VHH binders against o75319. Designs and how they scored, part 216

Target 1, 181 residues: o75319
Amino acid sequence: GNHIPERWKDYLPVGQRMPGTRFIAFKVPLQKSFEKKLAPEECFSPLDLFNKIREQNEELGLIIDLTYTQRYYKPEDLPETVPYLKIFTVGHQVPDDETIFKFKHAVNGFLKENKDNDKLIGVHCTHGLNRTGYLICRYLIDVEGVRPDDAIELFNRCRGHCLERQNYIEDLQNGPIRKNW
Short names: E, the ipSAE of ESMFold2; O, the ipSAE of OpenDDE; V2, 0.75 times the mean of E and O plus 0.25 times the DockQ between their complexes.

## First folded at step 16 (VHH)

Design X27 (framework vhh_4orz_3; at its last look DockQ between E and O 0.36; V2 from the best seeds 0.00; counts 0 for: pae E 10.1 > 2)
Fold by ESMFold2, look of step 16:
Formats: C-alpha cells, sequence, structure tokens
Structure X27 (fold): chain B 181 residues (1-181), chain A 120 residues (1-120)
C-alpha cells in the first residue's frame, strides 16, 4: 500500500499563511516508507511539514486531515502537542452540510481556545487543493462574510495552485449559503 | 439504506482471541473495499485493517501478524480475527466501507461499533 498518490508530485508541498486568517494549506505528508519511490527532492514527510512551517516563522496549532486513510502517515508521527482531527470528506462531490458543519465547528473551537496565540490551522486532503480549498473558502464565505471570488482568489494565491473542480467553484460562487449553527 | 452492523465484541483475557463480524446491506458489497477502525476512550479513531474488493489486505503496524481481516462476498460479511490480545487493544471497533473512484481510501459509512475489552 505505499503507492505515491496520483499527481501528488505536481503540487507544492506547503502553501503560505492566508493573510487575515489562521489557515495554511498543504498536501498530505508521506511517511518514510514511501520514500523508496521518490527522488530526494520530491520527499515531503511529517517532519518536513513542520520544518517548512517553522521556516515561514509560523507554528501549527491544529491539523485537520480530510483524507479517508492513515496509510500516508500515522497521527503518532505528529508531535503530541499538535491536535489532530480527521474529518472524512467525500472527494467526488460538493461536501454535504454535515461535513461543512463539522469543519466550521472545529475551526470555531480552535479560534476560541487559541485566542491568545498566533498558531495556525493546517488543512490538507491528498493534494491540499480541491477539498481543502472548498472547505476553507466555505468557512470564509459563511462565517466571516468574505465574497466568494475574494475567498477563492486568496486561497489560490496562497496555496500556489488554483482550485480545479468546477462543481466546487460553482457551488462557492453561486450555491446556497450554509447554516453556521 | 447502507447499513453496517458489527458484532462479536466482549470481554477477553490478555493473550486471548476474539473474532469480530460485520454484516453489510444496502449496497453491492463485492464491489467495495472494507476496513476495521477502532477508538479507545479519549483517543483518536485509528485504522487497523483493510481488505480490497479483490481480497488484498493491509494492516496497521500495531496489529500486524496478530489480526487477520477477511471477507465473504456470498454472505456480505467482513470479519476480523484478533489473536494475542493486549489491554491496549481495548476499544470500540467499527466496520467501514471505502467509497468509489477516489484513490484516497475514503470511508463513507461505518456502523455503531462493538466494544472489545481486554483484561490484564
Amino acid sequence: as target 1 above (181 residues)
Amino acid sequence: EVQLVESGGGLVQAGGSLRLFCAASGFTFSSYDMAWLRQAPGKRREWVALITSGGETDYAKSVKDRFTISRDNAKNTVSLQMNSLKPEDTAIYFCAREGWDHGEYLFDYWGQGTQVTVSS
């Protein structure tokens, strides 16, 4: 089971902090057992993730993992001091209202508990792009009142790659407002 | 209605064995990858074993060589044989279905779980 995820090599490992937010997005880190299939410059381990965040003068305070597996890395590969939350997010359709609510609840809980620091919420799916971008933008639109096109532009610029799934983009731009309660 | 119903949990002494069963209904069982997850009190839910529709298996390091996942497509069941049980195996065990067409091992349904308690 250590196959490199399709297209994973094509994406920047870690984006930049999204200004005015507590979010940073990245692709899934891969544990050491995957490295036999990777050139040294292609490796991106859990340790590499934290080193890259530190190089940006930032600190993670929560990781939200949107994937449906632990085959890529184990939660025990993360520092014990960084909370980890898995939100199972279906990858081929716009996330349902329950999934969106779980994400909003997790973010709001983090912001309350971390009001006295500057730690970031790290969010990833497999590529750190489509599901990750959708849920971050949905939060910014529904909870913070950001205009859809502004949220999408901010995410694309800070991730370093544009959202690709047109049904996600169309739902963000033209879809219904989702409840926050 | 997709349903996954776990059974076979209970109290077992350390070093003992237990077999869990999952009855699946409401979908074409033979077309889906299936898994067992577990969650101990106050801990994160973790994956323990997976079996593909074609019968290939994968295991978490903590249970490898002690647990065996298997499936019976004629009866729509998946099972988990647990040998050499340790107190740290104490958890609620969940049967889960992996979703279609994603290559990301998405689990889109799981049951209510069955409790396994291992006494020291």
Scores: ipSAE 0.006, ipTM 0.124, lowest interface PAE 10.1, mean pLDDT 86
Fold by OpenDDE, look of step 16:
Structure X27 (fold): chain B 181 residues (1-181), chain A 120 residues (1-120)
Amino acid sequence: as target 1 above (181 residues)
Amino acid sequence: EVQLVESGGGLVQAGGSLRLFCAASGFTFSSYDMAWLRQAPGKRREWVALITSGGETDYAKSVKDRFTISRDNAKNTVSLQMNSLKPEDTAIYFCAREGWDHGEYLFDYWGQGTQVTVSS
């Protein structure tokens, strides 16, 4: 049977919208087949994701999935009205320039097409923290010109958990700017 | 060294059938879940089917009831029977091993892929 990702239960399921941005981070929702290994209060399905977003008086306009599998849930588990983008992103290492560019391109495309609304870009990896936080912060730094420490602090505060990987933090603080096109 | 080699791709007419094969080596095949993915021109790579080490199967909605994934542990192969093919099924098809590392699932090895083209 399916295994629950390690430490998955330790993280808040959904963060808060990042003020001044369209980003919201969350941990990976798990499809029904995982529920038999979870207590009822630990369950977090695609349906639960949307319910929690609604409770915040927000609406998802795009989901970017950074996990490197398709085991956790299916795109068809999501409403048809919400686009789903998969960007296979390897964990524990700083994303390569191609991955960073793909993320930036997806975000910019969404913003261009959604100027008339306030829908959010939902981003998640397994825990919705390290890969997710890095790419969001990388975008804010490279594209929006935000100071690295400000970007990191903003993400950490809104996600309710702090970036853990030192290599990600170091790259954000001292690494080079990546191409935006 | 882990290796995955796809074969069986080709050109077929809409409504036709094709069977893909993946030969695995360099690891204990029977202990791993295997998957097929595909990438159409100008599109991102997408999941198609999964078969667990225990033989359980799962499919993307777009291919369910048309595609069948199977495995032969004695031969270290995983297959994808594709029936009622549509032009939308045109893509490079990849065989992938799904592993467990650092407490999460991942496709840790991929083949080079095999081209499937479905004409109208």
Scores: ipSAE 0.763, ipTM 0.908, lowest interface PAE 0.5, mean pLDDT 95
ESMFold2 (binder alone), look of step 16: mean pLDDT 85; pTM 0.846

Design X28 (framework vhh_4orz_3; at its last look DockQ between E and O 0.16; V2 from the best seeds 0.00; counts 0 for: pae E 6.4 > 2, placed apart)
Fold by ESMFold2, look of step 16:
Parts: sequence; structure tokens; C-alpha cells
Structure X28 (fold): chain B 181 residues (1-181), chain A 120 residues (1-120)
Amino acid sequence: as target 1 above (181 residues)
Amino acid sequence: EVQLVESGGGLVQAGGSLRLFCAASGFTFSSYDMNWLRQAPGKRREWVALITSGGETDYAGSVKDRFTISRDNAKNTVSLQMNSLKPEDTAIYFCAREGWDSGEYLFDYWGQGTQVTVSS
């Protein structure tokens, strides 16, 4: 369907670049067919995403899409020069180790191939908050050695909304030590 | 309470066909988007197909043009017709309801799964 995701209007479209990282988080862009139920100022299309990134004087070098479906937009709606990766996340629980590993592998590959520029990794789920925040924070904690509370605070501030799913927060703060491969 | 029960799995030769069924109960079935997912041995669970409450469909690239999802709102069932089966289609197949929970869209209810085995 083309129904607007529940509470999607309540979230800021795009966050701010997270200082000291290559991450920026946003909610899922919606292709033009969704706009019939939106006021002009509520619209957030793939084109709008790139315009808002440019307004911040930034450039996307990779989009990581954590949703399972292409009904919101299709990869063909993105510039051909921006790599796109889908990491389907399933279940009610903290993402499994395979999902976390795939995310870490994608980020590390991007950083190696983009060491000579300052392009950003854009990450989204439906609202750009819980799954997005969890995986970004998990990367910062496990790979960059950031303290859990510092990673969460940085994400919340730059996204403009606080992580709300408690089991994700508890796993980030107190969860098991994880390997990076 | 919400229940999803898959059936129709079995052993089939490569190139053959199977039809899976998912019987739904305990909710207003016609109001929900329904999905099929699968999990092969040693692999992560992957998405296969979607049918929205309005009847629109979408498919994973690996099954497009071979699999067809459908729903019967009068019988509270979702079905997956699987044609031209390949050994890589061997997996446990799950039906799942897509719902809103705790600030996220996610698959909020799952069936027990039905085994599909495709032999060469």
C-alpha cells in the first residue's frame, strides 16, 4: 500500500550529521503517490531528502534502508551515483547478531572506500528512530568504543527525537559484549 | 488472541509447484497487510512476499514471477503459490501480520512455519 505509515508525520524528516561520525538519520522518504494525503509542507520524497541534505552542506555516499518493502520508494528513485543497501530486520527483539554484523560490515566498507571524502551514510527505518538508532549506536559502541550513554545522547540530539523502545536502550547499555565479525 | 497457522508444505522435485496456506484468526483479517517470510538452514530469515489490506502485492527479487501471493478475506486466509521451485527455495515458510507496535512497524505475529523441501 500507499497509506501513510502510522505517526510518520510526527517525526522530523532528516536529522543532523552526528559530529565525529559519518552518520545521518532520517525517516523513510515517500514517493509521489503518497502525497495525496499530505499537505505540501508534510511531504518528504526521495528528492526532498537530497535537497535537505544539500541544505546542510552535506552529501550522501550510501543509504542503508532497514525496511523490508519497496512500497515507500524504489531504489530507482535515488540518484544512480548513491549506493543503496537494504538490511531487512525481523522480529520484536533486539536485532540479531547477523543483522548487526551486516550493518558493521557495510559501514566499515564505506569508510574504507570513502576515506578521501566526507560523504555521509544515511540510515533509515520507517521513522528513522528505534532500529536506526540502535544500529548506529551499536556500531559506535562496538567498533568506535563510544560509551553507551554518549552514543545514545548523540543520536537523540542529532535525530531530534529520543529512542523510545526500551529493550533497545537496555541492550545498548547493559547487553552482551559482541564481536565485530 | 491472534493466531496464524501455515500449511501446505512438503517435499517436491525441482521445477514443481506447491501452494502454501495461512489460516488467520483472532483479529480483523481484512484490515491487515500480510507477508510470507522464509528461513533456510543456517541462514537469516528473509522476506518473500507482501499483500496489503487493499490487495496490492510485492515480491522479493529472487521469487518474482515464480511466486504469487493472494488473500481470501471471506476465509481469513493468505496463500502463496510457488511455481518453478528450485533447491534454493528450501526453507521453513512463515506467514506474518504486519502491525504497529511500540513506535515501529514490525511483524507483530507469526505462524509456526511450514517446511518446504525442493530436491534436485
Scores: ipSAE 0.056, ipTM 0.478, lowest interface PAE 6.4, mean pLDDT 87
Fold by OpenDDE, look of step 16:
Structure X28 (fold): chain B 181 residues (1-181), chain A 120 residues (1-120)
Amino acid sequence: as target 1 above (181 residues)
Amino acid sequence: EVQLVESGGGLVQAGGSLRLFCAASGFTFSSYDMNWLRQAPGKRREWVALITSGGETDYAGSVKDRFTISRDNAKNTVSLQMNSLKPEDTAIYFCAREGWDSGEYLFDYWGQGTQVTVSS
């Protein structure tokens, strides 16, 4: 059967909207086949994701999935009204320029098409922390001109967990700016 | 060395059928989950089908009831029977091994792909 990702249970399922942005980060929701390996209170399904978002008085307008598999849930598990975007992103290493560009392009496209609403961009990897945090912060730094430390602090505070990978943090703080176009 | 080699692609008319094959080597094939993915021109790569080491299968909604994934552990092959093909199925089809690394699932090896073209 399907294995629960390690330490998955240790992270808050959904963070808070990042003030001044349209971003919200969360850990990967797991489809029904995983539930038999979880206590009821540990379950976090695609349906649960949307319920938790609603509890925050928010609405998802896009989901960006950064996991490098399709095992955890299917796009069909999501409401048809919410676009789903897969960006296969390898864990532990700093995303390459192509991945960064794909993410920026997706975000910019969404913002361009959603100027008339306040729907959120939901971003997740496995834990919704390292890959997720890096790409969101990379965007804020490169596109929005936010100071690296401010971006990292904002993400950490809103996600409820701190970025853990030193290579990600170092790249954000001292690495080069990546092209936006 | 892990190797995955796809074959069976080609040109077919809408409504037709194709069977793709993936030959695996360099690892204990029977111990791994295998997947098919595809990438259409100008579009992102998308997952198509999964078959676990235990023989359980799953499909993307867009191909469910039309495609069938199977495996032959004796021959180290995974297959994709594609029926009722549509122009929208036109893509490069990839075989991918799904591994477990650092506590999560990932497609850790890919073939070079095989071209499938469905004409109207």
Scores: ipSAE 0.839, ipTM 0.916, lowest interface PAE 0.5, mean pLDDT 96
ESMFold2 (binder alone), look of step 16: mean pLDDT 84; pTM 0.847

Design X29 (framework vhh_4orz_3; at its last look DockQ between E and O 0.02; V2 from the best seeds 0.00; counts 0 for: pae O 2.02 > 2, framework grips, placed apart)
Fold by OpenDDE, look of step 16:
Structure X29 (fold): chain B 181 residues (1-181), chain A 120 residues (1-120)
Amino acid sequence: as target 1 above (181 residues)
Amino acid sequence: EVQLVESGGGLVQAGGSLRLFCAASGFTFSSYDMAWLRQAPGKRREWVALITSGGETDYAKSVKDRFTISRDNAKNTVSLQMNSLKPEDTAIYFCARESWDHGEYYFDVWGQGTQVTVSS
């Protein structure tokens, strides 16, 4: 059904570009059918997403959807010029090595193909916070060599909300480096 | 004839309370999700609260923890308890029935509305 995700309204719709990276995080946009169950100021559609990105003088080059459902919006709701990648990611659990690898591979592929522009990698889960933050930070730590605390702080600041799940934070700070191939 | 009739609106001071009622007739009330919406002058109609046929509720952020939607299937009524009212809550409040068609939810039956005015 068209149920609004729990606490979805509590989070900023779109974060800021993470300085020194091509990442931007946002909460899941909701297709038009959800608008009837939202106040005007609460609405955040795929169209709204792109408008908000433009307002930041940015452009999306890729969307990575980490939600574990397909009920929120359809890829067809997105411009054809922006690739869409679905990585089904279970909530509340630290993503497995395969999921992490899929994410890293997608990011690296994008960066290789988009060296001539400054388009962003948009990443979202339901709230655009925990799963999203973990995988972005995991990438920064494992691939870019960023200190865990710096990665977490950067993400939190740019997203406008802090990672909430202790298991994610603990894994980022003290967990093993995951394979990049 | 399918009908929704709102009542309970009026003038109230800020911080006060009102309870709105909506009486439904002409359809199997218990089978439908019901909603309250409101429209302030010069503004578009906005969603306020919803209650499913199963009794689940949802609220706009602006009214969360202040408003309570409920229903009585035996009486074919849906109610909106409004507490801690604010001037920005001033609007015509509408009761609506939610339906499904062509893969989309929509409101297909509306009441005439009831005026709620909150003074400072």
Scores: ipSAE 0.255, ipTM 0.699, lowest interface PAE 2.0, mean pLDDT 94
Fold by ESMFold2, look of step 16:
Parts: sequence; structure tokens; C-alpha cells
Structure X29 (fold): chain B 181 residues (1-181), chain A 120 residues (1-120)
Amino acid sequence: as target 1 above (181 residues)
Amino acid sequence: EVQLVESGGGLVQAGGSLRLFCAASGFTFSSYDMAWLRQAPGKRREWVALITSGGETDYAKSVKDRFTISRDNAKNTVSLQMNSLKPEDTAIYFCARESWDHGEYYFDVWGQGTQVTVSS
């Protein structure tokens, strides 16, 4: 049997678009097999994700899945028209430079290919907080030149929940300047 | 120490079959879910198949009905029978153990991988 991720019910399913960026963060959607253990109001499926994005008058152009599993849903559960990218990202530790590079490369590629539209990059880990917030902020700091505190504050407000892991926050605020390539 | 060791990879012609094996040691194998993943040249690693500790299976759409995952708890092995192989199945295949101990699913142990090459 499938387990509901710890504390998953406690988080808002989908955040808000981060103004001035192409990012929106959300918790991992759960495929139908998980719904047996959820009340109807607790469900958040891949379909529910897209409905909530449309309710915000937004459109996803890419989903970046940072989970270290494929248990929660499969790419075929998403509309064919939305590219899906898996970047296996280990939790509990600051992502390594290879993971950060893969994320930066994916975002830059998306922005180039989508310069003529306003579609969003949806990013999630299990809860859409720590790994998700870290990599989004890392990108904004390193590539867009955003001040660390401003990136973190923007993410927290738009996600609707604060980054929780102190080692991530400390690395964003006080860590080394990283090369982008 | 916890180890996963894959074997059975090789070169095979399109339309052929191959069986991969993964030998597990250093943990209570029957209590864990196991998976196969693969990484094609120049591509990111992708999930292929899962078998739970209870024997339930699931597959990526691209391999469903061609690949069969199975396990032998007495021998601490998981295997992947691959039939009707296509050149697009060419990849390094990895065996992985899936854990729940951190309040989420994650692949916490990986093998070194075994190369499968499907020629035209």
C-alpha cells in the first residue's frame, strides 16, 4: 500500500505565480491510487493541479519534479502538451552543484523556448517547500541577481508557507557565489 | 553493508529479449519495495518499473506489456524480463531500493547499473 507523505495534508496544494518570474510552486500531486486514503476535499490529483492553475488564469508550460521517486504520479497522468522533467533531488541536504546546474539549465532552456508566451514553470518536490524553494531561490540569486532575502521572502509569500530547513536558508543567505555553467 | 548489484545486461538485436537481475544484500529484502530505472545516452534517468514488498507491480507506459518485474524473496533478487526490445530501450539499467523512513518515498540505495544495448 501507498502512504500519504508525512504532513502533506497540511500544505496548500498550489501557490501563486511569483511576480516578475515564470515560477509557481506546488506540493506533489497524488495519483488515483492514493485517494483511497484521502477524503474528497483532501485530494490533489494531477487533474486538480491543472484546474487550480487555470483558476488563477495561468498556464503551465513545464513541470519540474524534484522528488526522489516516481511513486506519486506518472508523466502520462499529465496532459500531453505539458513537458515533464524529473530532476532527482536528495532531500535534507543542500542540493549538490550537479543538481543545481541541471535546474538552471532546464529553466534557461524553458525561458528561451517560451519567450513568446507567458506560460509558467511548475516546480514541486514532495511538499513544494524546501527543495523547491531552495532551487527556485538559487536560480533567482545566481542567474537573475536577486538578493537572497528578497528571493526567500518572495518564495515564502507566493508559496503560502515558509522554507523550513535552516541549512538551505543559510546556504542561500551566506553560501558561496556559484558559477552558472 | 547494503548493496544492490545488477547483472544480465548486454547487446541484443531489436525484437529480442533479455533478463536483468539485481542481487540485494545487507538488509531485510522482503520488507522493501524495489524498482528498475534507466538512463539512455544524453538523457535523464527515468523510472521503468516498481514491485512492492507485497508483490504488486507498476510500469512506465513505454514498457508496459513488454517488461515484467518480479522478485524472489528467498534469493534476495529482483529481476526485469524485457521482451520485444527496441533501440529506444538502449540504456544503463539501475536497480533501486525504495524507502519510506523519511515520511516520503525515495530511492535510497542504487546499484552501479548494467548496460543494455539494442541494435537494429
Scores: ipSAE 0.663, ipTM 0.857, lowest interface PAE 1.4, mean pLDDT 93
ESMFold2 (binder alone), look of step 16: mean pLDDT 88; pTM 0.881

Design X3 (framework vhh_4orz_3; at its last look DockQ between E and O 0.02; V2 from the best seeds 0.00; counts 0 for: pae O 3.8 > 2, placed apart)
Fold by ESMFold2, look of step 16:
Structure X3 (fold): chain B 181 residues (1-181), chain A 120 residues (1-120)
Amino acid sequence: as target 1 above (181 residues)
Amino acid sequence: EVQLVESGGGLVQAGGSLRLFCAASGFTFSSYDMAWLRQAPGKRREWVALITSGGETDYAKSVKDRFTISRDNAKNTVSLQMNSLKPEDTAIYFCARESWDSGEYYFDYWGQGTQVTVSS
């Protein structure tokens, strides 16, 4: 049955916390029904995600799912104590202003409500790379004032893989000014 | 041209039932998975139900045992029977096609939606 996303096996499951931020990026976890086509060492379930976060001595306080589907896992596969936010994000294109706004608003809301703890915002798309890296970097550039090249370098290093899509990289480096509301 | 056209929305009192339909055209309907999603006022779009090309179904926890998705490959339609409706089911309901053409699961076409309003 279920298809494993193309090249999904080639990516590290979970990155490292991005220093100076509340972000951590990962590839999409796959529910048990996908495991028939995976070797045991290739599995990365919702439970595996939380175990790997605990191994880093971190805690997730929000998961933002950027995939354009609900096929990979359901919110009920996550601990009830962890808020889940779905932002359907079109792939292969620079996300539109509405999507960017939704992401910024979600992050800002989380930071306000979680100012008294050190919990992380977990962000993923299918591979945890292009859409994930774009929106995290867009937030750091537009809201935190980080230089584009510094945001990209930080993401790449902490994710363990480089942003691949040139249209995303070009937009981050030279794209139009965006509003934060 | 791929098109999905929803119908059957309307105003219903809590506890009532409603049946939505989605007419599909411009593609080999029987080869694709189909889904219903919804968006309540001021809220984000959320997934409701899925039916695979092979007829297997899955549902969001909030609608399980109240909603039934089905498909008719001869008529190129997918439907959503909604029973025991609650005010929180009030939303615009969208039909979507799910494909694997890009190497991942992806809702690649959407209908314009049909309004369902459940009053108390």
Scores: ipSAE 0.724, ipTM 0.870, lowest interface PAE 1.1, mean pLDDT 93
Fold by OpenDDE, look of step 16:
Parts: structure tokens; sequence; C-alpha cells
Structure X3 (fold): chain B 181 residues (1-181), chain A 120 residues (1-120)
């Protein structure tokens, strides 16, 4: 057990808040049991996540976990004050309409309930890049009316890594708008 | 009853390829992360590759870029494509189910294994 995801070490642990949004993307934090397989500087636990967010003078108000497993950390590893939402999202393929809708619904619900603060929506998959980037961009495009290229560029810049999968990029740039209800 | 049955092992020359298969039954396959382990003579059993229920993969350093793990949830199967095989890859290979207990992940079931022999 406690296998480090492939290429997980290659990605920055936490991105920057996306200006004009409440989104911040990060790679999956790993529970303490993974530390024995990591150098100290490579460790990134749920605790480390919150510390890094704090260093940016931000606060998480919601965590959306897009991984398709529960092996990396437990919701119990998070502060009780921060809601945790799991949206099982299969990797490598464009999320289906149901997944997209679930994501949009969660984001919209959060925004309605958090109008009085500036807490962030933390989104992650394994690397916090492809699935994460797609769904964030999909939301910006479909709900906020952002141009696809602008959404992608914004995400890439803030995450510190670029979306890698061509099928995601192609769908964002040229795919249909998905339903918002 | 949980059952894991490995197949596909054999004798191959160095630089060759093999594909191992594992048939799983007796549990909700799609809900579990699966792995391949191996045990060489006189050595402890070591993990080789892991694939999550969602298809995310991880590999031991020694086999990275040579081996590929995959799964078919519809067929309850896990596969291991082994390319560029080396003599040091010689071992009994086991298909294993990953589980969780008392705050730790571990492999709770594995099959009888399939022998892989790589000759120089």
Amino acid sequence: as target 1 above (181 residues)
Amino acid sequence: EVQLVESGGGLVQAGGSLRLFCAASGFTFSSYDMAWLRQAPGKRREWVALITSGGETDYAKSVKDRFTISRDNAKNTVSLQMNSLKPEDTAIYFCARESWDSGEYYFDYWGQGTQVTVSS
C-alpha cells in the first residue's frame, strides 16, 4: 500500500488562486502513511495543503476531490470546518454530462452559501491538472461565459502547469456547452 | 469467496515481452485498487504495479517505463504488460487486492502466482 501516484512528484503541490474566481487547484495530498516513501521536501499532506493555502493569505471553504479512489487521504484528515465533496471522476476521458453537472452544482451551491466571505474552492484530482483543469475551465466557459482559450490560459498560469491532454483541450475549445441544470 | 487467478507466465529471453492476466471473483472488483506483486527466489515479495479503481497507475522504479498495468472492470480482470524483460525480473508474479484496515493500506488477497523466467 501507500503507493505514490505516477509523476505525482513532478507537479507543484498548490497553484495560485485564479484571479476573478474562487478556484484554486492542487495535486492530491497524501496522508501521513505515504511519508515513509517520500523525501521530506516531497511530502504534501492534508496539513501541508492548509499551511500552503494560509501562506498565500487564503482560506479554503470547500474541497472538491475528483480522484477515483479513496486511498490517498480520508475526509477525517481535513478540518471539520471545511466541507469535503467527492466527485468520482474517471481519468483520461472527458467527464460525462452528469459529472460536469455535479461539479457545476457544487460550485454554484458554494457560491450561494458563501457570498459573505472570500473562501476558496479547492479542486484536485491526482495531479490537480487535467481533470481539475477541465472541470474548472468547463465551469468558466459554460457558466461564466469565459472564452475557452482565456479559461485555459488562466488555469495553466495559475496552476503552474499546462493541461496536457489533447482531448480535454479540444473539448474545451470546440466542444458543445454542457447543461447547467 | 475472494479468488484471484493469475496466468500468462512463462520462459522468455532477455529483451522479450510477456503479458500477465488476473481473473478476479468473489467481490465487487470495481471498488478495489489492484496490484501486481512479485517474489524472486530468496527475496521478499515486492509490489510491482498498482492500478486504482479509477484507472490511476503507479509503478516500482525498477519496472517503470517497461511495465504497464491495466484493468477491465467489466470483465473483472487486471493485466500486466511486461516489455524489455530482464533476468532480474525473474519471479513469481501475484495479482493482489488492496484493502484498508486500522489506518493502513495493505494487500489482503493474492493468487497462487504465475512464474516468469527471463533468461540471459
Scores: ipSAE 0.035, ipTM 0.355, lowest interface PAE 3.8, mean pLDDT 92
ESMFold2 (binder alone), look of step 16: mean pLDDT 86; pTM 0.855

Design X30 (framework vhh_4orz_3; at its last look DockQ between E and O 0.90; V2 from the best seeds 0.71)
Fold by ESMFold2, look of step 16:
Structure X30 (fold): chain B 181 residues (1-181), chain A 120 residues (1-120)
Amino acid sequence: as target 1 above (181 residues)
Amino acid sequence: EVQLVESGGGLVQAGGSLRLFCAASGFTFSSNDMAWLRQAPGKRREWVALITSGGETDYAKSVKDRFTISRDNAKNTVSLQMNSLKPEDTAIYFCAREGWDYGEYYFDYWGQGTQVTVSS
């Protein structure tokens, strides 16, 4: 059987829209086959994701999936109206420059295509924290010029959980600005 | 050292068939889940099929009923039989091992890939 990711139950399913940005972060939704090991109140399916976004009076225009697997759900489980983008992102280490560039390119493309609406970019890894928080903050720092500590504080508050991985935090605070092109 | 080596790629006409092989070494093959992924020109890498250590299989919707993943634990190989090929199946195909790293599913080892080109 399917294994529930470690500590996945401990995290809020969906954060809040990050003010002044188009980002919202969440943990990986789990398809029905994982629900055998979950209490009803613990379930968080692709459908549950969209219901929770709708409850916030928001609309997703893109989902960026950063997990290094396809085990948790399939793109076919999402509404056809929401584009899905997989960026296989290695965990435990600061994402490499190629991964950062792919993320920036995806966000910039979305913002250009969606300049006349207010749809959100949903970003997730497994827990919606470390890889997700790092790449969102890296974008805000490098592209939007946000101060590192302000980006981190905004992410933590809106996600409802703090970034945990110290090497990510140190790279955001003290590491180099990455090129955008 | 873990190694995954793909073979069997090539040029094939639409409607044709091709069989890919992945030779695995450096780990207990029979105890591990294996997958095929692909990356088409100008597109991101996408999952194609999975076979668990117990022999259960799963497929992306776009290839279901046309592709068959299988394994031979005696020869440490995983295979992908691809039938009714379409130009959209053109891609580099990668063999991967899926582990349980740090409490989550994770493609922890990859092959170098083999090119499949479907014309017509």
Scores: ipSAE 0.685, ipTM 0.860, lowest interface PAE 1.2, mean pLDDT 92
Fold by OpenDDE, look of step 16:
Structure X30 (fold): chain B 181 residues (1-181), chain A 120 residues (1-120)
Amino acid sequence: as target 1 above (181 residues)
Amino acid sequence: EVQLVESGGGLVQAGGSLRLFCAASGFTFSSNDMAWLRQAPGKRREWVALITSGGETDYAKSVKDRFTISRDNAKNTVSLQMNSLKPEDTAIYFCAREGWDYGEYYFDYWGQGTQVTVSS
């Protein structure tokens, strides 16, 4: 059977909208087949995701999935009205330039097409923390011109957990700006 | 060295069938979960089917009831029987090993892929 990702239970399921942005981060929702290995209060399904977003008086306009699998849930578990984008992102290492570019391109495309609303870009990896935080911060730094420490602090505060991986933090703080085209 | 080699792709008319094969080597095949993915022109790579080491299967909605994933542990192969093919199924199909690494699932190896073209 399917294994629950390690430490998955330790993280808040959904963060808060990042003020001044359209970003919200969350941990990966798990489809029904995983629920037999979880206590009821530990369950976090795609449906639960949308319920929690609504509780915040928000609406998702795009989901960017950064996990390197498709096992956790299916795109068809999402409303048809919410686009789903998969960007296979290797864990534990700084995303390569191609991955960064793909993420930026997706975000910019969304913003261009959604100027008339306030829908959010939901981003998640397994825990919705390290890969998710890095790419969101990388976007804020490279595209929006935000100071690295400000971006990191903003993400950490809104996610409710802090970026854990030192190589990600160091790259954000001291690494080169990545191309935006 | 881990290797995954796909075969069986080709041109087929809509409504037709193809069977893809993946030959695996360099690891304990019977202990690993295997998957098929595909990438259509101009689209992102998407998950198609999964078969666990225990033989459990799962499918994308778009291919459910048309595609069947199977494995032969004696031959270290995973197959994808594709029936009732549609033009939308046109893509490069990849065989992948799905491992457990750093406490999460991870496609750690991919083949080079095999082209499937379905004409209308």
Scores: ipSAE 0.618, ipTM 0.849, lowest interface PAE 0.7, mean pLDDT 94
ESMFold2 (binder alone), look of step 16: mean pLDDT 82; pTM 0.827

